# Designs tried in a protein design chat: VH-VL binders against o27280. Part 159

Target 1, 266 residues: o27280
Amino acid sequence: MDSMNVPEVLEIKRIVEESESVKTFIFSWDFRREVRPGQFVMVWDFRDEKPMSVSLIDPVRSEIGISIRRVGEFTDRVHGLSEGDLLGIRGPYGRGFELMGRDILLVGGGIGMAPLAALADEATARGMRVDALVAARTADELLFLDRLEAAGVNISTCTDDGSCGFKGFAHERLLTLEENHDMAAVCGPEPMMFQVMRILDERDVPAQLSLERYMKCAVGICGQCCLDDTGFRVCAEGPVFWSQELSRVREFGRYRRDPAGRRVPW
Key: E = the ipSAE of ESMFold2; O = the ipSAE of OpenDDE; V2 = 0.75 times the mean of E and O plus 0.25 times the DockQ between their complexes.

## First folded at step 7 (VH-VL)

Design j51 (framework fv_bamlanivimab; at its last look DockQ between E and O 0.73; V2 from the best seeds 0.00; counts 0 for: pae E 4.2 > 2)
Fold by OpenDDE, look of step 8:
Structure j51 (fold): chain C 266 residues (1-266), chain A 121 residues (1-121), chain B 107 residues (1-107)
Amino acid sequence: as target 1 above (266 residues)
Amino acid sequence: QVQLVQSGAEVKKPGSSVKVSCKASGGTFSDYAISWVRQAPGQGLEWMGRIIPILGIANYAQKFQGRVTITADKSTSTAYMELSSLRSEDTAVYYCARSTYDFGSGYMDVWGQGTAVTVSS
Amino acid sequence: DIQMTQSPSSLSASVGDRVTITCRASQSISSYLSWYQQKPGKAPKLLIYKASSLQSGVPSRFSGSGSGTDFTLTITSLQPEDFATYYCQQSYSTPWTFGQGTKVEIK
């Protein structure tokens, strides 16, 4: 069995409060175990286990960061932890983002900015121009703006209530932007991603999108994260998909499956 | 009409700090970014950094990193540029300039009148 | 950093002349190029943005063209008030950088 499937108990090195509901937990990381933006890890609090995207990859400091939004019992417990506390981490898993071209567009919504922030770091390190459309319900929910600006990322913001930047949704803002990009990476609420993908397809911009599904094993065995009609396993073939792949996925932007396997509309 | 009005000329000694202000009027301060650009006597233009007041975040040219601090007060629609450890080479006219903070809009359409800073012993 | 090179550094022209100033970037900057006019003792004034878009209030005798690495500012018929120094500026990536300037003098 691959050692990557065994949870490693790691100490929380630092905690960054990104927003009222989002914290980034930083861990020391052995980079002999490669990790790429868009991949996820399974976080184990010794009671339950959840998939979380990697939001920081720092080979210089030998650290990774995992950004977690407080949304339920598991995340409530995790958010109650302090520096020095322990978590189990196994992974990384899944297919990460691929970078191509010179100019990249990132479109992120809420916690979806987590993997995109990591991707932004990689892209900027490669000398790419990075434009990031950061969306949230309100200004105080916009994530990673300081980090992105410091990295030289060009930022555009949109909020549902208009409290910061464009008033409206990400796809609406995107329609008002005229800049061209060689590729796009998208992560956020699936309805947002669905609309953004359509616009990018119309503009002939190659796009990768990171999906969120209920995951159990993370290794493509249990099938809990299988996408209808394709058999794609989000944990194995994803979570990052090309738009062409998602065009084959009937449920994309329409519904997901809950822990019981029932269809749940977005 | 949108205007940027800067503070008056400064004469400083080497090693000291200078803080220049830039007050915006006639428009929405929160919709824009404020850049600082300097020009040494008889020389060209040099971009120093930018702040997005609505976000409270700033970005600096590496040349000035650690020595320049750009801040903004949204309540007064005023941006500030503080340059420390002044040297004779810092003698220049310093301009604030407005741009949108969205990507693709890195052009500066409104400029302050400039602030002359002279560094001499 | 992206280097911006203007040519010529200076030129002499007469009223009514067609004036052309070029700006070359050390790498492709797409269309993220602006042109400014500066008169002695005054702040720069934006003329052109996004390589070819004329700023509001700027006379139509000014025009910009180009993409990638090579850009041109053209004044179709030079007017007395056009004698000044002109700068190109890239905003493709930070830090934003300017050309060294082109001084347009009266012949």
Scores: ipSAE 0.862, ipTM 0.924, lowest interface PAE 0.7, mean pLDDT 95
Fold by ESMFold2-Fast, scan of step 7:
Structure j51 (fold): chain C 266 residues (1-266), chain A 121 residues (1-121), chain B 107 residues (1-107)
Amino acid sequence: as target 1 above (266 residues)
Amino acid sequence: QVQLVQSGAEVKKPGSSVKVSCKASGGTFSDYAISWVRQAPGQGLEWMGRIIPILGIANYAQKFQGRVTITADKSTSTAYMELSSLRSEDTAVYYCARSTYDFGSGYMDVWGQGTAVTVSS
Amino acid sequence: DIQMTQSPSSLSASVGDRVTITCRASQSISSYLSWYQQKPGKAPKLLIYKASSLQSGVPSRFSGSGSGTDFTLTITSLQPEDFATYYCQQSYSTPWTFGQGTKVEIK
């Protein structure tokens, strides 16, 4: 924990443009501080600090990658950086995904493919069969397809507008895919994850879902990243949760809460 | 019914490259993966790699990595396989074949007629 | 790479015979196995996919069975057009690999 709570100022070694709105920032990493797929780090630009999922874990090159979508002032500033520039990194934090069985399903929406790409690398390195359903609003927002294919992952796609693959939502595409899996990992917009979880539960496939919507504090004593009625702290107990736990949370996939605590539909 | 139509036979010198084409006729391959499979005289079938044109991605068997490039032109519904640094052991019939790219895929339901490539000095 | 081994490498049979060809994977491939028929000078033709699913247009005398590492193709009543070489193929993991082939010849 000690070294995880001290920001290290790291040089951006390489930047990969994943799409018009997403970049992966690659840093040298000392793997004495272990990183698992599904964990996140706090990225500090010397003004603000935000949690970002680790999308690349490469012990052979001694590198980690962090994929960042441009959605606001902080991410706009980070996207303006170049190779050689500095960022503060602390972590990793949170629980990672668990791999079990031989055949796994990944279901990712948009930037939710980032932690799943790291998981795909680990699963394929273990000799597991990996099937990935990659979902986005449009074709240009599908992420990591080249990396997944190069790793030997079996890819299906869906886009809301039908510009690449199945026209429709992830859960609608999943209903047409009847292959059996030993486990699933899901990350993306919460309404998508809720619908996917219901299908996987009906198929008796244990699923892990990554909830990255609210992370306030990397230490549990400060954070109030709690789910309705369960008392789970996303940053301390998550962000990865089993579907059996999330099925007990009334708000999951149905509504969120604004700063005043009011229910707001997704 | 979709047919895959391949380019004609080639005779090449050692060290040169060959580029074989595969055109979808009577339909489109844009929603499918296209694999390339070769067969040396009197031998069995060997998978070289595939492309998923709609995704713009390709994957290759390690044996051919660095020598094979598979591409596709979606506008003409044509896939290409280019093999460089040719050796006499590359003499074979080269087939293109389609499959779906979803999780149940990998079975090839439509095959081209084959292109004979002979490498000799 | 996953190795696929067929047995026998060749067999002689008469019209009307029941023919059985086996295919063994070096590791479990679940049900991701296909069977193809190839006649001299022709491209392979898909017969069976996902171990036991009959391809449209393929006669019902062809059937496939098995899972994991051991698979079987059966032709229940051999016809003259069935004399060919048969190949199994795994699509569990890339690179996709084929068995060495089984030649079914006229007795």
Scores: ipSAE 0.639, ipTM 0.817, lowest interface PAE 1.9, mean pLDDT 87
Fold by ESMFold2, look of step 8:
Structure j51 (fold): chain C 266 residues (1-266), chain A 121 residues (1-121), chain B 107 residues (1-107)
Amino acid sequence: as target 1 above (266 residues)
Amino acid sequence: QVQLVQSGAEVKKPGSSVKVSCKASGGTFSDYAISWVRQAPGQGLEWMGRIIPILGIANYAQKFQGRVTITADKSTSTAYMELSSLRSEDTAVYYCARSTYDFGSGYMDVWGQGTAVTVSS
Amino acid sequence: DIQMTQSPSSLSASVGDRVTITCRASQSISSYLSWYQQKPGKAPKLLIYKASSLQSGVPSRFSGSGSGTDFTLTITSLQPEDFATYYCQQSYSTPWTFGQGTKVEIK
């Protein structure tokens, strides 16, 4: 690839089918290249390269896991791979989550649970209580529930169709939950994150939110991941932002820009 | 509204197993978690584990890991607890109890009547 | 595992008395504490959840209070039907654990 840096070619060690549409690809990883929850990698399939969340950080087994949702041509090709096949990985990139206090709330929608699952592992290893609100359209799309329970995470679910747990949106469920938390970490569809952020702000809960934007370079040079009016680059100053940083961002929760620069709704 | 009805008393020999049932009525079985709690004669309460039937996920206290299996049958709205390799100290009353599973909610608001299990030679 | 220590293990009181039972956790459990009442031969009955919330159908003479490690169940005017054993229970992390119990006997 003709880019700022080149991916390291790694063998897929194991594939976990998380749902009909989501797979986790596990690679051996040398942890001299440190990885923090909330950082991302660029995955190269020898044709195209896309940012993907790190969902597993396991220094004991020297493994990293990358969760990928099937949403288009690139991810269709990657989902067709088998154990032993090769992918290019570059990174990690971006600012990860910072943990504070003893009690953390995770709010994840769909694939947004991937970086939060990695954070949950770190938080539980520190002896924190971890509560996770896991949201999806349907029960079949709720991710990582077995893994979270095995790690000692306290789960609440919501689904748009009511097939599992609370029927409705994550922010609607959050309004009915009054548990005290020292901080929150949020990742998922941007409209969900906006609504959740406002509730947490009203409750004076420090919150970190992980944004997604179109990326090419991932190291802050090309400008493709910039946020309107601030100049923040999601790949460099984010993808994890404190809620106070996001309060200055006009586009957050309202719109995004496609590769041609046109405003489109979330 | 919700009622939990358990299977009857059992007398078992050491080394055998027991399977206790807990049938739910008066609500939607898939909406909550079912815990199992035991009480030895003259003793306090001891949580053994739980199942979230809609997810099919069970969680066990470490003390019972490997000896207890908790399952659910959604079609009959029934949870089961099976305890294997029975010993005399497993003599107890075994309760099932309902809670919401939200954030590991352990506020058990509905209890079954209890099932006495006696383990003796 | 989080250990829950109740005090006292037993007490005797008269009808109309104010009764206080304490529960201490081996680490902070925030507000994830329940109180149960159990009469001989019967299943436990939930009285208090989230440390201080009164369960539906429980008389208002029961109340709960407490901070991160120290919790209290109070009965403001003991009634004849209140003699029983009382248990606290944490649900902060699995395994969920109970206190050893407090037997309340009527003089």
Scores: ipSAE 0.246, ipTM 0.666, lowest interface PAE 4.2, mean pLDDT 87
ESMFold2 (binder alone), look of step 8: mean pLDDT 91; pTM 0.941

Design j6 (framework fv_bamlanivimab)
Fold by ESMFold2-Fast, scan of step 7:
Structure j6 (fold): chain C 266 residues (1-266), chain A 121 residues (1-121), chain B 107 residues (1-107)
Amino acid sequence: as target 1 above (266 residues)
Amino acid sequence: QVQLVQSGAEVKKPGSSVKVSCKASGGTFSDYAISWVRQAPGQGLEWMGRIIPIFDRANYAQKFQGRVTITADKSTSTAYMELSSLRSEDTAVYYCARSTYDFGSGYMDVWGQGTAVTVSS
Amino acid sequence: DIQMTQSPSSLSASVGDRVTITCRASQSISSYLSWYQQKPGKAPKLLIYKASSLQSGVPSRFSGSGSGTDFTLTITSLQPEDFATYYCQQSYSTPWTFGQGTKVEIK
């Protein structure tokens, strides 16, 4: 019961440079502790801890991978580490993705592709057809194309600047794609997820969306995990939600809360 | 309108390698995947693999893994298929064909004219 | 690999006949199926994509139907230029695979 709440000090076995700003840290893992795509772990550098999505789940090699984007002091320190260095890992936490049907659409923006890469591996292992729309601001921010291709995933890309694939946003690209899917999974910037969710809802495709900003609340670190319009507590059920649960939340995709509880636009 | 133009016929000895080219003209090369499909005399169509030039990624049918290499040169809008360790059973017409690189885009709407490769001693 | 089986392997028909060719996948491929026409010495030509969508420039006498594992190509009024070999192809998962072909011969 408590073993998941105590950080285990693990050696960094391998580091994969995914882009200039993203690295995947790979650790040996005892799969007697189940890990599912969509779950996250707390990464501890012996000074601070932060939630990070699990991006690789490999029971055959007994490995997990954690993908980290360099965005601040903590992540900059972790990016400075080398193979053989130590990190504390606690978890896994949160609700994972559920798979159903034969065909799945993945829509990922930036680092949001990390949990979706793990999901793609599970979906292909189950014999599902996997289509992935990988979106980023620039070509250099597109993630996991090698892993997705190796897994047999059908890939479409879009970049805001047109440096790789469709020039435009994920929802604009999605409107040009006609395929029907049994389900979808979406992870990325909240405004992107909101636009994508609306299109999938109009197409009657059930979707699961991962709300990264609520991962800390799921482990009890902060009190700012109440969804404004419904009083719904993300920390009890997240970070992965079905689109039907988010359709009545006016906050989703439009604003967030600062530490004082004030509305702040995206 | 996009046209795919392939290199000319080849006669090769057993154990050698052959490299066939496929040049795209008109339209956007980078918006398409290029597949290679072969057809032995009197036989059906067999997919060998494809490349998505914008990603510089290729994948292959298991039967050809280790013997086939598919590459693309974006500057000349040309895709290549190299097949090594040739046997008489590799005698076939080799086609390149394009599809868009998106979901369900494995249908091939533009085909090259074909390159006859004959393996004989 | 997904196996594609066509029926019949060959047929003889006259101009004006209705011709039907079936294609069966070894597992469900949804609607990710295409039909091609090939004439002797020529490259294949796309006729139908996504099971039922007619390719631009292809005569309306050609139509496709089906989903899952069972698919049909229909030619409603066979013309002299339609004597050819027809192939189905799945694009549900790699490797992409073709049926063995159906040869449509003149009676």
Scores: ipSAE 0.337, ipTM 0.691, lowest interface PAE 3.3, mean pLDDT 86

Design j7 (framework fv_bamlanivimab)
Fold by ESMFold2-Fast, scan of step 7:
Structure j7 (fold): chain C 266 residues (1-266), chain A 121 residues (1-121), chain B 107 residues (1-107)
Amino acid sequence: as target 1 above (266 residues)
Amino acid sequence: QVQLVQSGAEVKKPGSSVKVSCKASGGTFSDYAISWVRQAPGQGLEWMGRIIPIFDKANYAQKFQGRVTITADKSTSTAYMELSSLRSEDTAVYYCARSTYDFGSGYMDVWGQGTAVTVSS
Amino acid sequence: DIQMTQSPSSLSASVGDRVTITCRASQSISSYLSWYQQKPGKAPKLLIYKASSLQSGVPSRFSGSGSGTDFTLTITSLQPEDFATYYCQQSYSTPWTFGQGTKVEIK
């Protein structure tokens, strides 16, 4: 019936080391199951299951890629795997990005560049002009710069420490840029996304933002992500939200909620 | 001030390959992309491709895909353009030129002096 | 590929004249257009970038205007050193493409 809810055991075809802490795992994929940039899959190591954004969508090679940052026990185990090893994959899930117009701005921070790299490939394939602002704390944490350049993307970098490109935060760099875009897509740390969203709203640029913490809502794990701080529900299915949807969520960029609905500061 | 210094003129036979170098003098490739642009005698300018050395990735115009290879050696601040399977129609002056890789930055502000490549049988 | 068409292909002018060269893109390129000057046997020299921004060291008699598909380079008072071939170039998307050139000749 609903084969997307049953994990399929897939062989790791290739592993790409993106940085010291990030790897992309590549699998053969049957594109009769459509996958869009901004969607995620559940990755099962036969012990635990975690949501991961799709970072590569390649119908020509019949492959998808999933980029994973090493941050805990599950991701440590997955990073220890080799080509030929097996993982369970189910999905895709969630809302993908929508493309409109001729010009798109991508703003990515850290691992948030992963879903945006897949979006960049789709946008360039459609003949759009793609400008990417890639942000990280340091130069060695900037991701996918070589892939973006190979795709014909126009790149601007910023690092908190000034080790590559503009010295400062993504929103500070964005304030120095006067170019108009038909739309934007944003993914990264929530405080960064909040600041970027505010600037894009002032410029009347429609933006879509991808929030990792809301991926669980799309598979029914935590319905409490729909609550705002006034006690009223704003029902939206993640991980991708339009900026006008997020403007109604007071917690966005300020605090998060635990499973009991209590506020936890960033 | 930064200058781009190219290798000297080449005379090649049809079917051979040529490799032209472009060295930054008085500065480095920091924050710059290097494009290769050619000009046949009496004709206009034709963009072949570019490389951003810090990413070690190159993009090519489709017409040259499979025949051109653009590389860079960051330690010597030198970019290279290799063109294979040469034909008489490849007779041209080949220029390297720099631009920033920041978005909106496809303008080329510093150019090499040019390398004349003649293909004759 | 985006096609760039310049007009005229050549023009004759006298010192002191106002000269205009036009460039048309086959699709909208916003303001991502540059103008270059080339003298015989020399590499091109950047004059204008982002349609209207004057490159450092370029005389103020040069100006650029336009957006979208139609662009103009203007020389307000032609000088002897301005006799050259002029090229427009789009940097909106790769491959970057140039116009065919406009030759500005004396008299």
Scores: ipSAE 0.174, ipTM 0.649, lowest interface PAE 4.0, mean pLDDT 86

Design j8 (framework fv_bamlanivimab)
Fold by ESMFold2-Fast, scan of step 7:
Structure j8 (fold): chain C 266 residues (1-266), chain A 121 residues (1-121), chain B 107 residues (1-107)
Amino acid sequence: as target 1 above (266 residues)
Amino acid sequence: QVQLVQSGAEVKKPGSSVKVSCKASGGTFSDYAISWVRQAPGQGLEWMGRIIPIFDTAYYAQKFQGRVTITADKSTSTAYMELSSLRSEDTAVYYCARSTYDFGSGYMDVWGQGTAVTVSS
Amino acid sequence: DIQMTQSPSSLSASVGDRVTITCRASQSISSYLSWYQQKPGKAPKLLIYKASSLQSGVPSRFSGSGSGTDFTLTITSLQPEDFATYYCQQSYSTPWTFGQGTKVEIK
């Protein structure tokens, strides 16, 4: 039963320095409690709790990994921890990715590569062909390249500043890549995901997109989610949505919500 | 030193419910989980579940799911265990115990004195 | 659920004896095992946690060892107050589970 909702205090088994601003924290995990790529956990530092995507799922070693970017007070505190220190973990929560077909495209921006790295592991284990477009502002912010290469993923990179691979944005790079995919999974900044989704729609490639802002809805903080200006409500089974679910959402790629629920342009 | 003080013995009829309390004295339990462990006459120890008061969330051993409810009142530092649909097999001493926050160290360093619950007519 | 099995279920000993009690887990629990002492009519008392760490206030004649599936509690010089039932408990995976107990009786 996944309805039990008690934080488990877990020892940090290993920490991987992914970049200057990103670390992956690895914990022992009992895989009788299933976790899938695209799901998240609530990470508790005994003061505050935040949702974090699962970036490593390894049933053979009985481990999960959680990748955290340093962006504020909570993440600064967590980054100060060492192997042997403790964190509370609740979950998993949310709707994960679904794998379809034989050939899959992953498009990740920055920390958005974290859930996609877990998906790449599952896809390659199933014998799928995986192409990954890894995007970041600079070469130093490209994540998981060695892990993806070791898994047999075909990697393309792009950086805004041209320090590695294509110089430009993810959607600009995507226009130069081959179109032969059965599905795509996309995670990164919402404006990037919107542009990528439009290209994939034109190519008739079904896409799944992971929206970080909907992780809170998935834990039942908001039982129903208003996804457009008309007050349309769906069961909020984020953070992963199919492109057809997002194609009619006026907010996607254009607006975000502040803590008071007010609409704010990107 | 922190003590856990439990409510007094109860005699209940089959089919009824019992609610046992556990109050922290000489400290607060807001930084701890409170576990419930029972012991039938002449038998060993059986873990029933725990609550982490700061999250208002409880975990139950599957054997007791649907019959046990564990709650906590942070303002009085009191935890409760309610067991419903009582059977004669539920006759036992019920202990509360302070669980620690450490992976693999759900050991219980402070125990209540126990509450005897007898289920008979 | 992880099953914990103690051996022996009971033993007779004299004051001054060295007493050894073993506990076996049905799967690896690393070092996440605790030992408790229980006297008749009393709540259990924590003796050892994390397989080998002595709880504050517990006499040094008590010690624990082991890892994985096999664990041992040792009392190096049994005292009159040590006649009790001893339980092992795993805290590796919920639900926490206890061994059936080992009763240490006067010979």
Scores: ipSAE 0.000, ipTM 0.389, lowest interface PAE 18.3, mean pLDDT 83

Design j9 (framework fv_bamlanivimab)
Fold by ESMFold2-Fast, scan of step 7:
Structure j9 (fold): chain C 266 residues (1-266), chain A 121 residues (1-121), chain B 107 residues (1-107)
Amino acid sequence: as target 1 above (266 residues)
Amino acid sequence: QVQLVQSGAEVKKPGSSVKVSCKASGGTFSDYAISWVRQAPGQGLEWMGRIIPIFDTAKYAQKFQGRVTITADKSTSTAYMELSSLRSEDTAVYYCARSTYDFGSGYMDVWGQGTAVTVSS
Amino acid sequence: DIQMTQSPSSLSASVGDRVTITCRASQSISSYLSWYQQKPGKAPKLLIYKASSLQSGVPSRFSGSGSGTDFTLTITSLQPEDFATYYCQQSYSTPWTFGQGTKVEIK
């Protein structure tokens, strides 16, 4: 945990509209504070603070990017900001992805493609072959396809409605793909990640999965990251976990907890 | 069923540019990648680059970076390859070819008939 | 870039012969290797993809094998229409690269 704890007020240098519901906010960054794919920052609008995964890491331009999906009051306010406006940023926090081997499979669903896009940049820079399975409900919700293509990533898409690529879910597409990979990284809706993990485990592919709901657990901010059914809290370094770590978590892929701690099925 | 139909032969002067077209007939190319491969007289095949029309981004071999632009018009199912600053060594037959774009599908199953480009004074 | 080297660069054969062409990659490309046939004045034709999968419409006398760095194309009983130049191509990473070609000539 060697993170910056005080928010730095940064100017929004550029905004990229990724879709109707997703924007990437780009800031100048001093890379004396190292940032790795899979890490997150706390974004402060001077009223509320939320964890956001880093989606762009560009040491050449001295920039980071943070991709934000519009889902509630905080994100609505942030989406209303313009270039030149200010946000507080602190971090980075959490453990990042680890890379091993010569080829990697990325499986991203919706906004989960954001941290994987940063990982793709690092993996390609290291000379790895990168295959990305990008999943969404519709074609308009597929994210970062142009950026992944430009980075040298081999892309396969699937949409629930069949509007781009394979018609179906990520795990159904994965079952039709028989390529071997040295490792995988997965980020997206928890039910998707659970199904993908099971297939990768059957294929003996080591996988890392990024869980948004455990980001605050990594900095000790909330007590809602319960990792088993024994009734005690297990705080692990997140948001990135190896599949072997998640195999011990009975709730993963089966239920979540609401703000009151009650079980809510997926 | 699907054919790729290329534009006709071109004779160009050194320093000029050439733009070759490749139209999909009997099907759409929106679900495919389109590669451009050239072959100088008596020589082998050389991959220049490819485009995946849905991503609006092309990849090029480093040798051609800065001189080649590959584009696609999805409404007409037509891909284009423009090569600038032509030299005598650019004299070749230029082929377009389609492939699927998912993992390891860089094999090209349908090819255009080729476009002869001659660069002479 | 991944370099693809074919062996031999040319060979002479008779109808009915077994012909073997080898392709070597400068680094491991798993099974991401295709074989093409090209006749004079014509576009290349895909024969084999993913190292060993026969393209639809291609005669069964053609077969491919190999993985990693070493690959082989075999023609078990050469026919008159098989006198052509053969190319291997890797699709493991861009830029996609071809071997220099192997010319199969009549004796």
Scores: ipSAE 0.467, ipTM 0.735, lowest interface PAE 2.4, mean pLDDT 87

